# Designs tried in a protein design chat: VHH binders against q12xb4. Part 26

Target 1, 267 residues: q12xb4
Amino acid sequence: MLDFVGLGLFDEKDISLKGLEKIHNADKVYVEFYTSILMGTDLEKMEMLYKKKITVLSREDVEQHAEDWLVDAKDSNVVFLTGGDTMVSTTHVDLRLRAADMGIKTTLIHGASIASAICGLSGLQNYRFGKSVTIPHPYVSNRGVRVVSQTPYDTIKNNIEAGLHTAVFLDIDKDKGYMTVNQAMEILLEVEGKLGEGVMVDRLAVGIARAGSPSPVVKADYIEALRDYYLGGPLHIVVIPAELHFVEAEALVKLAGAPEGILENID
Below, E stands for the ipSAE of ESMFold2; O stands for the ipSAE of OpenDDE; V2 stands for 0.75 times the mean of E and O plus 0.25 times the DockQ between their complexes.

## First folded at step 15 (VHH; framework vhh_8pnl_2)

Design X3 (at its last look DockQ between E and O 0.41; V2 from the best seeds 0.00; counts 0 for: pae E 8.4 > 2, unsure alone 61.0 < 65)
Fold by ESMFold2, look of step 15:
Structure X3 (fold): chain B 267 residues (1-267), chain A 124 residues (1-124)
Amino acid sequence: as target 1 above (267 residues)
Amino acid sequence: QGQLVESGGGLVQPGGSLRLSCADAGFTFSSYAMAWYRQAPGKERELVARINRGGRTNYADFVKGRFTISRDNAKSTLYLQMNSLKPEDTAMYYCAASIGKFTWGSYTTEYDYWGQGTRVTVSA
C-alpha cells in the first residue's frame, strides 16, 4: 500500500493527525524535499516528532526511478511525504498512475496547501483564481543566449482578460537560490519591456512571505513599488489580482497594506 | 518567443509519414512533461501528444494510433512520428517543455518554453 501524505506549509506540526497515524503504521517512510521547503523544520525534527526514520528521495528517484522504491509498497505499508497537499501538482498524479500500473493501492492524506493559504492571507476569493504559473530563474541556453520565460507574463495576461487572479510560484534553485518577490517583479517588468503589451503597467501585486509561519508577511502594492520592498526571508509567492470585488480590495488595503486608492477603482 | 527548435516538417501526400524533432533547450528533456501542440489556420492551438518525465504518454483522441511521441534524453531531443497523415493534420506543430518548477509542494502544468513551430502540409 502507498499512502501519499501532505506535510502542510511550514513545520513538522502541520501534518494532519491522519498523516501522523499513517507514518506510525508505516514499514517505510519516504520524503522528497525538491518540491517543497518547509522552512520551520528539517529531517531531524521530523524524525524526532514522528518517531520514524525517513528516507530522502531525490528528484531523480521520484521522477525517473520511481519503480525502484514503489516495489516496497506491494508487500508493506509505505508512506510518501511531500509539502503542501498531496495532489496539488501533476507530479504526484503520475506517481499514483505508476503505482496503479504496478497493482499498488494508493490513498491520499491531505495537508494545508499554499493555494488556500494565499486566499486566507490576502482575502482574495478562491473561486476567482485562474491558471497558476511559476516564474523560473533566467538561464543561459546551449547557444549561449540568456533566456527569460515569457509564459508567466502570458498566463497573467490571459487570466486578467478573464477577470481571474493568478497565483505565481517563485523558483527554488540550489544554485540561484529562493526567488524573492523583488526578483519576480523585476522579471515581469523585464518581459513587459520586451513585449510592450501593458500588462504589468500600473498593475497591483501581492507579495507573501513565510505563509504558515508565526510571522508571515503580506504586502500589496503596484509592481514597480514591490520591486523595492523587502519582505524578509523565504519562502515567497506572488499573487497578481485581476478585477477586484469590493471586499477583496478592502481586504488588500486592510490586511496587506495596499494603497487605499484602489478602493476608488471599484465600479 | 520560442526557445526550442522544431524540425522535420514539410509537404507530404495523404497516407504519408513525417518525423518531427525538437531540440536546443539548454537543459535535458528529463523535465516532468514535454508535448507537441498544433495550430491550424484560424484555429486555437491544441494538444497533440504529451510525454511525462517517466515516459508515460498521452495522445489527443484525433491522433491516437497514428502518432507516436518519444524522446532521447541523452541527446535532449523530442520526437513525433506521424504516420497515416490526413489533410486535417495540416498545421504548424510546436514543441513545448515544462521543466517542472516547484514551490510549496506544488507544481503548475504551464509549459515554460515553446518553439516557433515547424509546418506540416498534407496535400490531397
Scores: ipSAE 0.012, ipTM 0.437, lowest interface PAE 8.4, mean pLDDT 86
Fold by OpenDDE, look of step 15:
Structure X3 (fold): chain B 267 residues (1-267), chain A 124 residues (1-124)
Amino acid sequence: as target 1 above (267 residues)
Amino acid sequence: QGQLVESGGGLVQPGGSLRLSCADAGFTFSSYAMAWYRQAPGKERELVARINRGGRTNYADFVKGRFTISRDNAKSTLYLQMNSLKPEDTAMYYCAASIGKFTWGSYTTEYDYWGQGTRVTVSA
């Protein structure tokens, strides 16, 4: 049996009791940190609290060599740990399908997800969100040209036109690190400069840092101002609001320090 | 521009075969879900095949086993083996890459990078 267990947002204590039970009953426990990482803990603390040895799997282990460790689940209880909520903001559905193809029964134990946490933290209503998008780290091509994706810009534009908020996930790269809100704002402004469609001009944005921690930071401001705002350490995520409901506007002002001027545009 | 470079297109007769290639220009190839799209004149761009980071594949209904998408992470190259080509397969074929975490890139807006395309013409 293979149990997918979400660890939650920040540290080893965010796991559900059901998740902990799965770990206690497991013969083998695996964890991956390439999709998300619990910034408030480490492997040692996790093992201490969970009272179980945990094996860290690389992206390659999970995506290319899953059969090597999935086979254990045929005859024993295996737990696969991920940050956040299992299957959310990951491609691990593929892993579950592989398990199914192998005749392995799977279960899901859910955890807190950044996808929902951003609503609570910002005051934005979850049902008003449209398609989410990820900002990838820019890279230099083999021709020496810096490449910046405009997909996030277009996604945000489309959502705004539809009256929908955009959850903007920020890239995690082993070499380039955790993308910050500041970097994200820079990238979006860069694309604005290139395309000139006005999507990011004086655009309200919300930066969120360390959701689930004892000291999360939520800051709403216009994108140019937010670009220069220090949110502290990772992880970061961005929300680009569209048209705001009255309650949302009030929340952003009172809870996220948004400019009071945004209230003037609310009917 | 040219973060992705397609090649392998050309003119073939019905029933013929082509092998398209898409080479990355320096991004972390293994971190992306990949796809082939095509766009015929006067039609919308449509998904042909997609492959996730782990190598799992999915095909459009019209493929019907004729095409095979594959990837070589070591070479940072995406392939589309096209067999039993038909006139209706005539289109510009595009390679696309997605860093989206949620699942497959199902829509064009979910892909972060696109090639310039390679033209495939199937005609007697």
Scores: ipSAE 0.018, ipTM 0.357, lowest interface PAE 7.7, mean pLDDT 90
ESMFold2 (binder alone), look of step 15: mean pLDDT 77; pTM 0.795

Design X4 (at its last look DockQ between E and O 0.01; V2 from the best seeds 0.00; counts 0 for: pae O 12.2 > 2, unsure alone 61.5 < 65, placed apart)
Fold by ESMFold2, look of step 15:
Structure X4 (fold): chain B 267 residues (1-267), chain A 124 residues (1-124)
Amino acid sequence: as target 1 above (267 residues)
Amino acid sequence: QGQLVESGGGLVQPGGSLRLSCADAGFTFSSYAMAWYRQAPGKERELVARITRGDRTNYADFVKGRFTISRDNAKSTLYLQMNSLKPEDTAMYYCAASIGKFTWGSYTTEYDYWGQGTRVTVSA
């Protein structure tokens, strides 16, 4: 039996009662920290509260060597822990498919997802979100060329043209660290400079930090201004709204500090 | 455009085979989902085949088991084996790589880096 258990947004206490029950009854408990990190906890705190030893799996263990640990679920209870909600915006459906191929029964125990939390924190309507995208850290190629992905710019452009908001996830890299809203704004402006299509000109963005914590930050402003706004520590995410309904704009002004002038442009 | 470089395109008779390669852009290929796309004249770019980090593959219906995507992470090379080629397969073929980053339990399927393309022509 393989149980996928979501850990929620911030700390070890965000797990559901059903998730905790699965952990208590498990023979083996695995976690991965590469898709998300619970900034309010660590492995020791998790093991202390959950009263269970937890084995950390690397990206390679999960993505390329899954059968090495999945086989345990044929004859025992195995739990696989993921920050947030296990299947939301992860590739972990591949694990469920592999488990099914091996004759292993799987279940999902949900956790609070950033995908829903951004809607609650911002006041933006969930049905008005288009494709999400991740801004990767820029890198220098093997030929010495600075490479900055243009895909986030294009995704935002296409969503805006369709009247859809964009959830913009920010890279977490072992070597380059947690991308901030400030870095994300700089990257989008850099790509605007190369493409010149005007997508990021006078464009509103919403920066969100530490969703699920006691001290979250939600700040809306134009991209150029948000570039210089300090949101504090990780984890950060960005939302780029498209055309706003009145209630969405009002929420951004009252709850996220957006410039009141955005209310003047609402139909 | 990135530094992905495709090769192996060319002119081939119907029923023939070609092997496309995509190499060397400073990637650790095992860290990315990768794909082949094609674009025929006057048409939008369309997905041909995709390979996940876990080496699961997906194919467009129009290739009907004739194409095989694979990669060699030691050589940082992505391949597309194209068998039983038809005139309808005539197009520019592009290699793509996705940053499918895992942030806050997140994954995206957008492709961040693209090659220049290699032309495949199947004579009528």
Scores: ipSAE 0.000, ipTM 0.411, lowest interface PAE 10.4, mean pLDDT 86
Fold by OpenDDE, look of step 15:
Structure X4 (fold): chain B 267 residues (1-267), chain A 124 residues (1-124)
Amino acid sequence: as target 1 above (267 residues)
Amino acid sequence: QGQLVESGGGLVQPGGSLRLSCADAGFTFSSYAMAWYRQAPGKERELVARITRGDRTNYADFVKGRFTISRDNAKSTLYLQMNSLKPEDTAMYYCAASIGKFTWGSYTTEYDYWGQGTRVTVSA
């Protein structure tokens, strides 16, 4: 059997009791940190609390060599740990499908997800969100050209036009590190400068840092101002609100320090 | 709220050595990854060295084995041993702390706490 277990948002204590039970009953426990990382803990603390040895799997281990460790689940209990909620904002459904093809029964144990946490932290209503998007780190192509993705800009634009908020995930890169809200704002403004469609001009944005931690930061401001705001350590995520309900606007002002002026435009 | 206080800076001749210290107060030192940054006049603040909670270290390319970052959790103190100093090393040196265990520490926004800095001047 293969159990997919979400670890939650921040540290080893965010795991559900059911998740912990799965670990206790497991013969082998694996974890991946390439999709999400629990910034408030480490492997040692996890192993200590869970009372189980945990093996870290690389992206390659999961995406290219899954059969090498999945085979153990045929005759034993294997747990696969991920940050957040399992299968959310990941490609791990492929892993589950591979397991199924191998005749391995799978279960899901859910954890807290940043996708829902941002609603609680910001006061924005979850049903008002549209398609989410990830801002990738800019990179230099093989031709020596710097590439900045326009996909986030377009996604945000489409959502705004539809009256929907956008959850904007920020890239995690082994070499470039964890993208910050500040970097994200810079990138969006850069794209605005190129496209000139006005999507990011005086646009309200919400930066969230360290959701699930004892000291989360939620700051709402216009993009230019937020670009210069210090949110502290990772992980960061951005929300771009569309049209706000009065309650949402009030929440952003009172809970996230948004400019009071945003209340003037709310019906 | 944590507080970081740097010391050990000063004037030194090229080829000389300094040992910087960073003492913390108000937070659990062992729970944080630590780093040294520096900022020269007219330049951006840049990473010098980083040490994780598990004592894994990383260094900027310009260090080239000249500097050593270390920590003493019992004393809640971070150190930077700087040898073979060059005029180019002249800068304000800052201590930084991050709660992010797996953070690479490449950007200033990855750190939660900063010291006020200690000045290092390398001149003949």
Scores: ipSAE 0.000, ipTM 0.232, lowest interface PAE 12.2, mean pLDDT 90
ESMFold2 (binder alone), look of step 15: mean pLDDT 76; pTM 0.771

Design X5 (at its last look DockQ between E and O 0.46; V2 from the best seeds 0.00; counts 0 for: pae E 13.8 > 2, unsure alone 64.8 < 65)
Fold by OpenDDE, look of step 15:
Structure X5 (fold): chain B 267 residues (1-267), chain A 123 residues (1-123)
Amino acid sequence: as target 1 above (267 residues)
Amino acid sequence: QGQLVESGGGLVQPGGSLRLSCADAGFTFSSYAMAWYRQAPGKERELVARITRGGRTNYADFVKGRFTISRDNAKSTLYLQMNSLKPEDTAMYYCAASIRYTHGSYTTEYDYWGQGTRVTVSA
């Protein structure tokens, strides 16, 4: 049997009791940290609390060599741990499908979701969100040209036009590190400068840091101001609100320090 | 937008073959799912073939074994071997890179696109 277990948002204590039970009953426990990472813990703390040895799998182990460790699940209980909730990544769906093809029974134990966390922290209503998007780190092409993705800008634009909020996830790169809200704002403003469609002009944005931690930071401000606001350590995420309900606006002002002026535009 | 450059397109007779290439990406090629799309005049862009980061492939129904998508991560190059070409395959062919991130219970995606290479199949 293969149990997919979501670890939650921040540290080793965010796991559900059911998840912990799965670990305790497991013969082998694997974890991957390439899709998500728990910033409030480490492998040692996890192993200590869970009282189980945990083997870290690389992206390659999961995406290219899954059969090497999946085979264990045919005759024993194997747990596959991921940050956040499980089965969100296409790679993990593929993993589950591969397990099924191998005749391995799979179960899902869900973890806390950043989607619900950002709604709870900001006061924005989850059903008012549209398509989410990730801002990738800019890169330099083989031709020496700096490339900035426009996809986030377009996604946000489309959502705003539809009256929907946008969850904007920030890139995690092994070399470039964790993208910050500040960097994200800079990138969006850069794209605005290139395209000039007005999407980011005086745009309200919400920066959230360390969701699920004992000290999360939620700050709402106009994008230019937020660009210069220090939110502290990772992980960061951005929400770009569209049209606000009065409750949402009030929440952003009272809970996220948004400018009171945003209340004047609410019907 | 991404810096993907397609090559290999051209004019070919029905039944002929072409090999498309997509390269010149400075991003972490291996982290992306890759795909070929095509757009014929007056039609919407459609998926031709996709290859995951792990090398799993998917093909559109019209491919019927005629095309093969492959990738070389070391060279940051995507290929589309096109055999038994038909007039209906005439289109602009685009290379695309897609990455998906897991954040809690949410998945995000962004794409890079090439400028396209034209394939014309005509007698």
Scores: ipSAE 0.042, ipTM 0.553, lowest interface PAE 3.6, mean pLDDT 91
Fold by ESMFold2, look of step 15:
Structure X5 (fold): chain B 267 residues (1-267), chain A 123 residues (1-123)
Amino acid sequence: as target 1 above (267 residues)
Amino acid sequence: QGQLVESGGGLVQPGGSLRLSCADAGFTFSSYAMAWYRQAPGKERELVARITRGGRTNYADFVKGRFTISRDNAKSTLYLQMNSLKPEDTAMYYCAASIRYTHGSYTTEYDYWGQGTRVTVSA
């Protein structure tokens, strides 16, 4: 049997009781750290709390050589750990399909996802979210040209036109590091400068840092102002609101420090 | 316009073969889902084939059995092997890449695009 267990948002204590039960009954426990990072813990702390040895799998182990470790689930209890909720924003449905091809039963034990946490932290209604997007780090091509993706700008534009908020995930790269809200604001303003469509002009954004920790930061302001507002250490995420309902606007003002003037623009 | 660079296009007779390549030294291909699109003169751009980060492939109905998408992560190169080419395959062929956050099921959104390579199948 293969049990997929979500680890939640921040540290080793975010695992569900059901997840912990699966770990305790497992013959083998695997984890991957390449789709997500729990900033409040490490492998040693996880092993101490869970009372189990945990084997770290690389992306190649999971994506290219899955059968090498999946075979153990044919006649023993195997647990596969992922930060957040195991099937959210991961390729891990492929593992379930491969396991099914091998005759291996799978289960899902959910964990808290950043997708839901941003709604609770900001007060924005989950029903009002459209298509999510990620801002990738800009890069310099082999031809010496700086490449900046336009896709986040266009996604935000389309959502705003539909009255929908946008969850904007920020790139994580081995060499370039964890993208910050400040960098994301700069990138969106850079694309605005090239396109000139006004999407980012006087646009409210919500910066969120360290969701799930004891001291998250939630700051709403106009994009130009957030460009220079320090939210502290990783991990960061951005939300771009569209038209706000009064309760959403009130939440941003009272909980995220949004400019009080936004309350005057509510239909 | 993207910075992915396609190569391998050209003029070919019906029934012939071509292999397209897509590369960029600034990409770590193993982190990306990839796709090939094409655009014939006067038509909208259409999906040809896509490949997940884990190597699972999906093909448009009009090219199944004739085209094969593959990737070589060690060389950071995406390929499209095109066999049994028909005049209808004449188009600009584009490479596309999606960021690692969307490494779940097949993506319909691509962040980076190449400028294309022309394939002409002469009648």
Scores: ipSAE 0.000, ipTM 0.350, lowest interface PAE 13.8, mean pLDDT 87
ESMFold2 (binder alone), look of step 15: mean pLDDT 78; pTM 0.799

## First folded at step 16 (VHH; framework vhh_8pnl_2)

Design Y1 (at its last look DockQ between E and O 0.01; V2 from the best seeds 0.00; counts 0 for: pae E 12.6 > 2, unsure alone 64.9 < 65, placed apart)
Fold by ESMFold2, look of step 16:
Structure Y1 (fold): chain B 267 residues (1-267), chain A 122 residues (1-122)
Amino acid sequence: as target 1 above (267 residues)
Amino acid sequence: QGQLVESGGGLVQPGGSLRLSCADAGFTFSSYKMAWYRQAPGKERELVARITRGGRTNYADFVKGRFTISRDNAKSTLYLQMNSLKPEDTAMYYCAASIRYTWGDYTEYDYWGQGTRVTVSA
């Protein structure tokens, strides 16, 4: 049997009681850390609390060589751990399909997802979200040209035109580190300077840090102001609202410190 | 303009082969999922093939069995081997890269090349 267990948002305590029971009954426990990162814990703390050895799988192990460890689930209890909720924003449905082809029963034990957390922390409604996007770190080409992806700008533009909010994930890079809300605002303003379409002019954004922790930061302001607002340590995420319903605007003012003037612009 | 750079396009007869390459020296290939897209005149851009950071591949039905996507991380180069070319393969071919799956849409790509033209005689 293969049990997919979500670890939740922040630390080793975010696992559900059902998830922990699955770990305790497992013969083998695997984790991957490439789709998400729990900033409040590490492998040693997880093993100490869960009282199980946990084997870390690489992206290659999961995507190319899944059969090498899936076979264990034919005759034993195998748990596969993922940050957040296992099937949200992952390709792990492929593992379920492969397991089915091998005659292996699978179950899903859900965890809290960043997808729901941004809605709860900001007060923005989940059905109002469009296509999400990631802002990658800029780089310099071999010809000395600075390359900045314009895809996030265009995605935000298209969502705004459709009345949809944008969840904006921020890049994680071995050399450049965890992208901050501040860096993301600067990148969006840089692309605005090149395109000149006004998408980021007087545009509200929501910066969120450490969702799921005891002390998350949720700050809404115009992009220029948010560029200089300190949100503390990682992980950061951005939401760009489109046209706000009255309750959404009220939530941003009262819960995220948005300028009260946004209440005057509600249709 | 200074994004990913494709090469290897050209004019070929039906049944011929071409090998497309994609590179950029400022690009750490092991960090990215990669894809090839194509766009024929007057049509929307369409996926040809993709390859994950871990090396899994996926192909559009119209090229299955004829094209092979591969990557050489030591050389920081993405390839598309195109065999048994047909006139309907005539298009501008683009290299694309993304550092992670987007929330709710894992097919989005952040970086694109300027394209290399492939023309298969009618």
Scores: ipSAE 0.000, ipTM 0.373, lowest interface PAE 12.6, mean pLDDT 87
Fold by OpenDDE, look of step 16:
Structure Y1 (fold): chain B 267 residues (1-267), chain A 122 residues (1-122)
Amino acid sequence: as target 1 above (267 residues)
Amino acid sequence: QGQLVESGGGLVQPGGSLRLSCADAGFTFSSYKMAWYRQAPGKERELVARITRGGRTNYADFVKGRFTISRDNAKSTLYLQMNSLKPEDTAMYYCAASIRYTWGDYTEYDYWGQGTRVTVSA
């Protein structure tokens, strides 16, 4: 049997009691930290609280060599841990499908997800969100040219035109680190400078840091101002609102420190 | 690429009325803030009226209740009802659209029409 368990948002205590029960009954516990990471804990603290040894799987272990460790689940209880909620990543779905192909029964234990947390923190309504997107770190091509993805810009534009908010995930790279809201704003402004379509000009943006922690930061401001606002340590995520409901606007002002002037732009 | 097409301009006597229309093509009308601008000969382009996505309106000082801006999102059309027209209202009138969250000046719009001419003369 294979149990997928979401760990939640921030530290080892965010796991559900059902998740903890699965771990206690497990013969083998695996975790992946490449899709998400709990910034408020470490492997040692997790093992201490869960009273179980945890094996860390690399991206390659999960995406290319899953059968090597999934086979254990045929005759024993295996738990697969992920940050946030399980099955949010297509990688997890693929893993579950592989398990099914192997005749392995699977179960899901859900955890808190950043996808819903951003709504709670910002006051934005969850049903008003469109397609999400990730801002990747810029890179230098083989030809020596710096490449900045325009996909986030286009996705945001399309959502705005549809009257939908955009959850903007920020890239995690082993070499470049955790992308910050500040870096994200800079990238979006850079793309704006190139395309000149006006999507990011005077655009309201919401920066969220350390969701699920005892000290989360939620700051709403125009993109130029938010670019220079310090949100503290990782993880960061960005929301780009479209047209606001008056309740959303009020929430952003009162809960996220948005400029009061945004209330004049609604309705 | 989006386009705006104005219509309804013409020659009217002082005290007369005109209704300008602006029809969109190639973009999502309801997602844009809209505005009317005008430019008289030898003068700078100036704001006449603007309307938010939800229908909140704002007018230039010279309008003084004579003009009404409105929009029909279902028809993707912007309107400017002009009453009590004066000779000083003679100008080319332009429709403009902006996806920006805040209002900007006349240089900060995404789409512009070609304009419709309004002439007020006895």
Scores: ipSAE 0.025, ipTM 0.463, lowest interface PAE 5.1, mean pLDDT 92
ESMFold2 (binder alone), look of step 16: mean pLDDT 79; pTM 0.813

